# VH-VL binders against DNA topoisomerase 1 (topA), part 6

Target 1, 137 residues: DNA topoisomerase 1 (topA), of Thermoplasma acidophilum (q9hm08r4to140)
Amino acid sequence: FRIIIAEKADAGRRIAYFLSGGQVKSHRAKGTSYLEFEYNGSKTYLIPLSGHIVEADFESGYSDWNKIDLSDLIDARIVKNIKNKVAYQTLQAFRGKVEEIVIATDYDREGELIGVEALDIIKEGKEEIRRAKFSAL

## First folded at step 19 (VH-VL)

Design v4 (from r1 with heavy chain Y108S, light chain D92Y S93D)
Fold by ESMFold2, look of step 20:
Structure v4 (fold): chain C 137 residues (1-137), chain A 119 residues (1-119), chain B 105 residues (1-105)
Amino acid sequence: as target 1 above (137 residues)
Amino acid sequence: EVQLVQSGAEVKKPGATVKISCKVSGYTFTDYYIHWVQQAPGKGLEWMGRVDPYSGETRYNQKFKDKATITADKSTDTAYMELSSLRSEDTAVYFCAREPWLRGYFDSWGQGTLVTVSS
Amino acid sequence: DIQMTQSPSSVSASVGDRVTITCKASQDIYNYVAWYQQKPGKAPKLLIYAASSLQSGVPSRFSGSGSGTDFTLTISSLQPEDFATYYCQQSYDYTFGGGTKVEIK
């Protein structure tokens, strides 16, 4: 089956309705959120994001910047923290189970970064990955 | 039983601010969008905006974007709408309503809150 | 925004009559339409969603039809409790039609 990653909930809804001709089932419960429909005979799930899934942070000792000498930040290790737990949990639930991943985030730097974040969570390496634009919807 | 219970009627002077509450019960607050709808006396329904109580993300009707501020407090299962710089034209009943996430319809409504703006 | 043009603005009808109310969207919205009933002094009540799906607890005399741009709410045999104002709503931008008041003839 395929996964479509959309940057925003409203945009994802429009994409799902366009592709399915109006036959869309929405799911939000138990820490997951996604849309379900059929497209060209294939079961398709769309995961709309609400901005970034992760955020950059420093190791725990660096998170209180009032107490840190700024020269130490050059040496700090950067870690990623989960910012959007529902998006993370939804993507992780599909990890390793999909044949095709379509990145349908906006064609700008933020949309590209959000798409990469989603791929890092869901991809195991065997998936076919595509980039799509639905801005006309 | 699903309930959306709104705060009581308000009488305000022009230029004032009012904050209407919508407390929900009987369902998981963060699974549904909360919307606000205006109905001026003798008029139809007009959508004002909504909030996703999970993320705090909002979306507004452009007509109301400078008038209304919509928030949600998931620790108290309560949504709010604040109306600023009130004018007599803002006299209306204001409803909150819930939308099953992205399904596009409002399946439960609050009882409405009358806001009257008079000098 | 997607405009919803609802007609007629009012209907004068008798108990037992078949009543139809139409709503026209300014662009294709597939089946993404809801219908509501509102009685004076009350909150609206959902009747139909997804153009034709009947909400739980709504009498089967109510039906919805249409797709694309043209949508219809039908009351097959009007009952005394059906005298109310009816609104369509498109679900992308949540805009309402202007309403149709159904009154006793």
Scores: ipSAE 0.442, ipTM 0.787, lowest interface PAE 2.4, mean pLDDT 86
Fold by OpenDDE, look of step 20:
Structure v4 (fold): chain C 137 residues (1-137), chain A 119 residues (1-119), chain B 105 residues (1-105)
Amino acid sequence: as target 1 above (137 residues)
Amino acid sequence: EVQLVQSGAEVKKPGATVKISCKVSGYTFTDYYIHWVQQAPGKGLEWMGRVDPYSGETRYNQKFKDKATITADKSTDTAYMELSSLRSEDTAVYFCAREPWLRGYFDSWGQGTLVTVSS
Amino acid sequence: DIQMTQSPSSVSASVGDRVTITCKASQDIYNYVAWYQQKPGKAPKLLIYAASSLQSGVPSRFSGSGSGTDFTLTISSLQPEDFATYYCQQSYDYTFGGGTKVEIK
């Protein structure tokens, strides 16, 4: 099956409806949020995001940057914290099962970063990776 | 059974503010959007805005962006709409309605709340 | 913004009649249209979604068709309980049509 990653919920809806002709199934529950439909003869899941999935931060010892010397921050370890739990869990649920991943986040710097975050979470093996642009109605 | 129960009718003076509620039951509050729709007396339906109860994220009709404030309280499964600077033109029945997540239509509605604005 | 032009504004019909209501979108919205029924003093009721999908519990005499800009709601054989006002709605930005009142001839 195919997964499409959208950057925003409304954009996700539009993409899903456009590709399916309106025949979409919603899956929203605790820890899961995605749309399901058929596109081009294949089962497709669309995962809409709400901004960044993860947030870069410093390790706990350096969390209060107001009290820390900048020189110490240079040596601090950067950690990634989950910012969007539902998105993260949804992507994790599909990890290792998907054949094709379509990154349909916005074609800007922010969209590229979000797309990479999603890809980093869901990609495991030799999935086909595609970058797609969908214009808003 | 899915139910959206709205607060009772309101009578307000011009310039006043009113806040109406929409309490839901029979389903998981955070799985659906809650929308608000205006219907002036003898007129059609007009979409005002919506809230995602899960994230609190809102969207507004540009026409109502300065009129309506929509919120949701997950602890009470209740959505709210506050109307400010009321005018006679705001006299209408206001409906809350739920949207299946990212489906774009409303499958369940509240009974409506009449707001009357008169001097 | 997407505009939905609904016609006619009113129609007089008898029980058993075939009733057709049209909605025209200002731009191509594919199949992203829903239809509602509203009776006086009541909230709207969803009849059709995605242009042609019948909502659960809605009688089969109701049907929706169309794609792109032109959409139609059809009541194949009007029943007494079908006298009401009907609205189309586009699923992108939630714009409603002006409504069509189906009344007794």
Scores: ipSAE 0.480, ipTM 0.836, lowest interface PAE 0.9, mean pLDDT 91

## First folded at step 20 (VH-VL; from v4 with light chain Q27E)

Design w4
Fold by ESMFold2, look of step 20:
Structure w4 (fold): chain C 137 residues (1-137), chain A 119 residues (1-119), chain B 105 residues (1-105)
Amino acid sequence: as target 1 above (137 residues)
Amino acid sequence: EVQLVQSGAEVKKPGATVKISCKVSGYTFTDYYIHWVQQAPGKGLEWMGRVDPYSGETRYNQKFKDKATITADKSTDTAYMELSSLRSEDTAVYFCAREPWLRGYFDSWGQGTLVTVSS
Amino acid sequence: DIQMTQSPSSVSASVGDRVTITCKASEDIYNYVAWYQQKPGKAPKLLIYAASSLQSGVPSRFSGSGSGTDFTLTISSLQPEDFATYYCQQSYDYTFGGGTKVEIK
């Protein structure tokens, strides 16, 4: 089946309706959120995001910026914290189960970064990956 | 049973602020958007905005973007709408309603809260 | 931005009549329309979603039809309790139609 990553819920809904001709199911439960429809004979899921899924942070002991000098920051281990748990859990639920991943986030720096974040969570390397623009919608 | 229970009627003077609550029960609060709808006396329904109680993300009708502030508190299963700089034109019944996430319809409504703005 | 033009604004009808109410969208919205009933002093009640799907607990005399831009709510045999105002709503921007008041003669 196919996964489409959209940057915003409302844009994702319009994409889903456009591709399916109005036959869309929405799912939100147990920390997951996605749209389900059929497109060109293939089951398709659309996962809308709302901004970044993860954010960088420092391990414990480095969170008080007023007490840390620059040399300590260089040595700190940088970690990624889940900022949007619904998006993360939804992507994780589909990991390893898809044939094609389509990145449909905005064509700008933020949209590209969000797309990469989503790919890092969902892909295992066997999927066909495409970048799509739905600006005509 | 699904319920959306709104705070009681308010009488305010021009320039004041009012905050209306919408407490939900009988379902998982974060699975649904919460919307607010205005109905002026003798008039139709007008959508004002929504909040996603899970993330706090909001969307507003441009007409109300400078008038209304919509929030959700998932620790108390309660949504709020604050109306600022009240004018007599803001006299209306205000409803909260829930939307199953992105399904586009409001399947349950609060009872409405009358806000009257008068000198 | 998507406008919903609802007609008629009011109708007077007898018990047992077939009543139809229409909404026109300013652009193609597929089946993304809901219909509501509102009685005086009460909150609206969902009747129809996705243009034609009947909400649970709604009498079968209510039906919805249409796709694209033209949508219809039908009451096949008007009952005394159907006195109310009816609203359509498009679901992308949540815009309501102007309403139709159904009065029983």
Scores: ipSAE 0.518, ipTM 0.800, lowest interface PAE 1.9, mean pLDDT 86
Fold by OpenDDE, look of step 21:
Structure w4 (fold): chain C 137 residues (1-137), chain A 119 residues (1-119), chain B 105 residues (1-105)
Amino acid sequence: as target 1 above (137 residues)
Amino acid sequence: EVQLVQSGAEVKKPGATVKISCKVSGYTFTDYYIHWVQQAPGKGLEWMGRVDPYSGETRYNQKFKDKATITADKSTDTAYMELSSLRSEDTAVYFCAREPWLRGYFDSWGQGTLVTVSS
Amino acid sequence: DIQMTQSPSSVSASVGDRVTITCKASEDIYNYVAWYQQKPGKAPKLLIYAASSLQSGVPSRFSGSGSGTDFTLTISSLQPEDFATYYCQQSYDYTFGGGTKVEIK
């Protein structure tokens, strides 16, 4: 099956409706948030995001930049904290099961970063990865 | 059974504020959006705004952005709409309605709340 | 903003009649249209979503069609309980049509 990553919920809805012709199922529950529909004869899941999924931080003890030498930060481990739990869990649930991943986040720096965040979470093997732009919606 | 039960009719003076409630039952509150729709006497339906009970995120009709404040309380499965600076033109029946997540339509409605603004 | 122009504003019909209500969108909204029935003193009731999908529990005499900018609600054989006001609504940003009152002839 295919997954499409959208940057915003409303954009996600529009993409889903456009591609499916309006035949969309909503899946929203604890730890789950995605739309389901058929596109080009294939089962497709659209995962709408609401901004960044994760935030980068330094491990404990290195978060206060005013108290730490820059040289120490170079060796500090960067950790990723989950900012959007539902999005993270949803993506994780599809990990290893996806054949095609379509990144439909905005074509700007932020959109690219968000797309990469999603990809890092869901990508496991040799999934086909595509970058799509839905500007008309 | 899915139910949206709204608070009772309100009579207010111009300039006053009113807050109406919409208590839901029969489903998981956070799985659906709650919308508010205005219907002036003898007039049609007009979308005002919505809240995502899960995140608290709201969207408003530009026409009502300074008039209505929509909130949701997950602990009581209740959505609220506060109308400020009431005018006679705000006299209407106000409906809350449920939207299946990202579906764009309203499959369940409250019974409506009449708000009357008169001097 | 997307506008929904609904016509006619009112229609007189008899039981058994075929009734057709139209909505025109100011933009191409694909099939992002829902239809509602409202009786006096009551909340609207969803009839059709996604332009042509019949809501569960709604009689089969109700049907929706259209795509793009032109949409139609059809009651194939009007029943006594169908006298009401009907509204279209676009699912893009929730604009309603002006309504159509179906009255007894």
Scores: ipSAE 0.665, ipTM 0.874, lowest interface PAE 0.7, mean pLDDT 92
Fold by OpenDDE, fold request of step 22:
Structure w4 (fold): chain C 137 residues (1-137), chain A 119 residues (1-119), chain B 105 residues (1-105)
Amino acid sequence: as target 1 above (137 residues)
Amino acid sequence: EVQLVQSGAEVKKPGATVKISCKVSGYTFTDYYIHWVQQAPGKGLEWMGRVDPYSGETRYNQKFKDKATITADKSTDTAYMELSSLRSEDTAVYFCAREPWLRGYFDSWGQGTLVTVSS
Amino acid sequence: DIQMTQSPSSVSASVGDRVTITCKASEDIYNYVAWYQQKPGKAPKLLIYAASSLQSGVPSRFSGSGSGTDFTLTISSLQPEDFATYYCQQSYDYTFGGGTKVEIK
């Protein structure tokens, strides 16, 4: 099946309904959130995001910048924290099961970064990866 | 049973601010959007905006963008709408309503809150 | 913005009558239409979603049809409890029709 990753929920909804002709199922339960529909004869899931999925932070020992020397931060390990738990869990749930991944995040710097974040989470092996632009939606 | 229970009627003077609440029960608060809809006396329904209780993300009708502030408190399963700079034209019944995520319709409604703005 | 033009604004009918309410969208919105019933002093009640799907608990005398730009709510046999105001709503960005008041003849 196919996964489409959208940057925003409203955009995702528009994409799903446009591609499906109006036959869309929504799922939001048990830590996952996605749309389901058929496109080009294939089952398709659309995962809408809400900005960045992860954020960079320092290890707990370095989180209090007021108490440590900034020079020590150079050696501090950067930890990626989950900012959007639902998005993360949803992407994880589909990991390894996807044949085609369509990155439909915005065509700007922020969208590219978000797309990469999502891809890093869901990509496992030899999935076909496509970048799509939905300018008319 | 799914319930949306709104706070009671409010009487305010022009220029004042009012905050009305919508407490939900009978379902997982964060699985649905909460919307607010205005109905002026004897008039139709007008969508104001919505909040995603899970993320806190909001969307507004442009008409109400500077009038309404919508929030949600996950710890109390309560959505809020604050109306600022109240005018007589803001006199209306305000409904909160539940939307199944990205379905675009409202399957459950609060009982409505009358806000009266008068000098 | 998508406009929903609802007609008629009011209709007088008798118990047992077939009542039809229409809603026209300013653009193609697929099946993105819901219908609501509202009685005086009460909150709206969902009747139909996705243009033709009957909400659970709603009597079968209510039905919805249409796709694209033209949508219809039909009450096959009007009952005493059906006298109310009805609204269509597009599910794309949540705009409502102007409403139709169904009154007793």
Scores: ipSAE 0.564, ipTM 0.859, lowest interface PAE 0.9, mean pLDDT 92
Fold by OpenDDE, look of step 20:
Structure w4 (fold): chain C 137 residues (1-137), chain A 119 residues (1-119), chain B 105 residues (1-105)
Amino acid sequence: as target 1 above (137 residues)
Amino acid sequence: EVQLVQSGAEVKKPGATVKISCKVSGYTFTDYYIHWVQQAPGKGLEWMGRVDPYSGETRYNQKFKDKATITADKSTDTAYMELSSLRSEDTAVYFCAREPWLRGYFDSWGQGTLVTVSS
Amino acid sequence: DIQMTQSPSSVSASVGDRVTITCKASEDIYNYVAWYQQKPGKAPKLLIYAASSLQSGVPSRFSGSGSGTDFTLTISSLQPEDFATYYCQQSYDYTFGGGTKVEIK
């Protein structure tokens, strides 16, 4: 099956409706949020995001940067915290099962970063990776 | 059974503020959007805005962005709409409605709340 | 903003009649249209979504068709309980049509 990653919920809806003609099934429950439909003869899941999935931060000892010397921050370890739990869990649920991943986040710097975040979470093997643009929707 | 139960009719003076509620039951509050729709007497339906009860994120019709404030309380499964600076033109029945997540239509509605604004 | 122009504003019909209501979108909205029925003093009721999908529990005499800019709601054989006002709605930004009152001839 195919997964499409959208940057925003409304954009996700429009993409899903456009590709399916409106025949979409919603899956929203605790820890999971995605749309399901058929596109081009294949089962497709659309995962809408709400901005960044993860946030870069310093380790706990350096969380209060107002009280820390900048020189100490240079040596601090960067950790990634989950910012969007539902998106993260949804992507994790599909990890290792998907054949094709379509990144349909916005074609800007922010969208590219978000797309990479999603890809980093869901990609496991030799999935086909595609970059799609749906800005006209 | 899915139910959206709205608060009772309101009578207000011009300039006043009113807050109406929409309490839901029979489903998980955070799985659906809650919308508000205005219907002036003898007129059609007009979309005002919506809230995502899960995140609290809202969207508004530009026409109502300065009139309506929509909120949701997950602890009570209740959505709210506050109307400020009431005028006679705000006299209408207001409906809350449920949208299946990212479907773009309303499959369940509250019974409506009449707000009357008169001097 | 997407505009939905609904016609006619009213129609007089008899039981058993075929009733057709039209909605025209100001731009191509694919199949992103829903239809509602509203009776006096009551909340609207969803009939059709995605232009042609019948909502669960809605009688089969109701049908929706169309794509792009032109959409139609059809009642194949009007029943006494079908006298009401009907609204189309686009699923992009939730704009409603002006409504069509189906009344007894």
Scores: ipSAE 0.731, ipTM 0.885, lowest interface PAE 0.6, mean pLDDT 92
Fold by ESMFold2, fold request of step 22:
Structure w4 (fold): chain C 137 residues (1-137), chain A 119 residues (1-119), chain B 105 residues (1-105)
Amino acid sequence: as target 1 above (137 residues)
Amino acid sequence: EVQLVQSGAEVKKPGATVKISCKVSGYTFTDYYIHWVQQAPGKGLEWMGRVDPYSGETRYNQKFKDKATITADKSTDTAYMELSSLRSEDTAVYFCAREPWLRGYFDSWGQGTLVTVSS
Amino acid sequence: DIQMTQSPSSVSASVGDRVTITCKASEDIYNYVAWYQQKPGKAPKLLIYAASSLQSGVPSRFSGSGSGTDFTLTISSLQPEDFATYYCQQSYDYTFGGGTKVEIK
């Protein structure tokens, strides 16, 4: 089945209605949020994001700058923390189960980065990946 | 039973601030957007904005973006709307309403809160 | 924002009459329309969603139709309790129509 990654809830809703001709089911239950519809004979799920899914942070134990020697910060490992838990959990729930992933975030630097973040979470390497622009929105 | 219960009527002077509450019960607060709608005396309905109680993300009608501040408190299942720099034109009934996430309709409404701005 | 033009602005009708209210969107909104009833001093009440789906507990004399840009709300046999103002709403920007006041003679 197909996954479409949208940058925002409202943009995702417009994409879903445009592609389906108005037959959209929205799902929000504990831990996941997505839209479901049919497009070109394939079941399609759209996962809207609300900006970045992850943020950079330091490994545990390096969060209080007043307590840490500066030399230790140079050696600290950089990790990524989940900023948007619903987006992350929804993407993880579909991981490994999709045939095609379409990145429909904005055509700008931030949108490309958000799309890459989503791909890092959802893909296992066998999926067909496409980039799409919905300029009618 | 689903209920949205709003705070009581307010009388304010021009330039003041008012904060209206909308406490919900009978459903999972974070599964629904909370919207605010203005109805001036003798006038129709006008959408003001919404909040996603799960994330705190908001969206505003451009007309109200500098007038209204919409928030949600998950710990008390309560949404709020603050109106600043009140003018006589802000005299209206203000409703809260819920939307099942992205379904596009308001299936339950609060009883309304009359805000009167007079000098 | 998508504009919703609602007509008529008012109608005066007798019990048993068929009443039709129309709403026109400024662009194609598929079926993404809701209809509300509001009685004086009360909050609006959802009647119809997705252009034609009847909300639970709403009498079957209410029906909605239309797709694209042109939508109608129909009351097949007007009752005294149907005195109210009716609003359409497009759901992308949440814009309401101007309202139609239905008065029972």
Scores: ipSAE 0.568, ipTM 0.804, lowest interface PAE 1.6, mean pLDDT 86

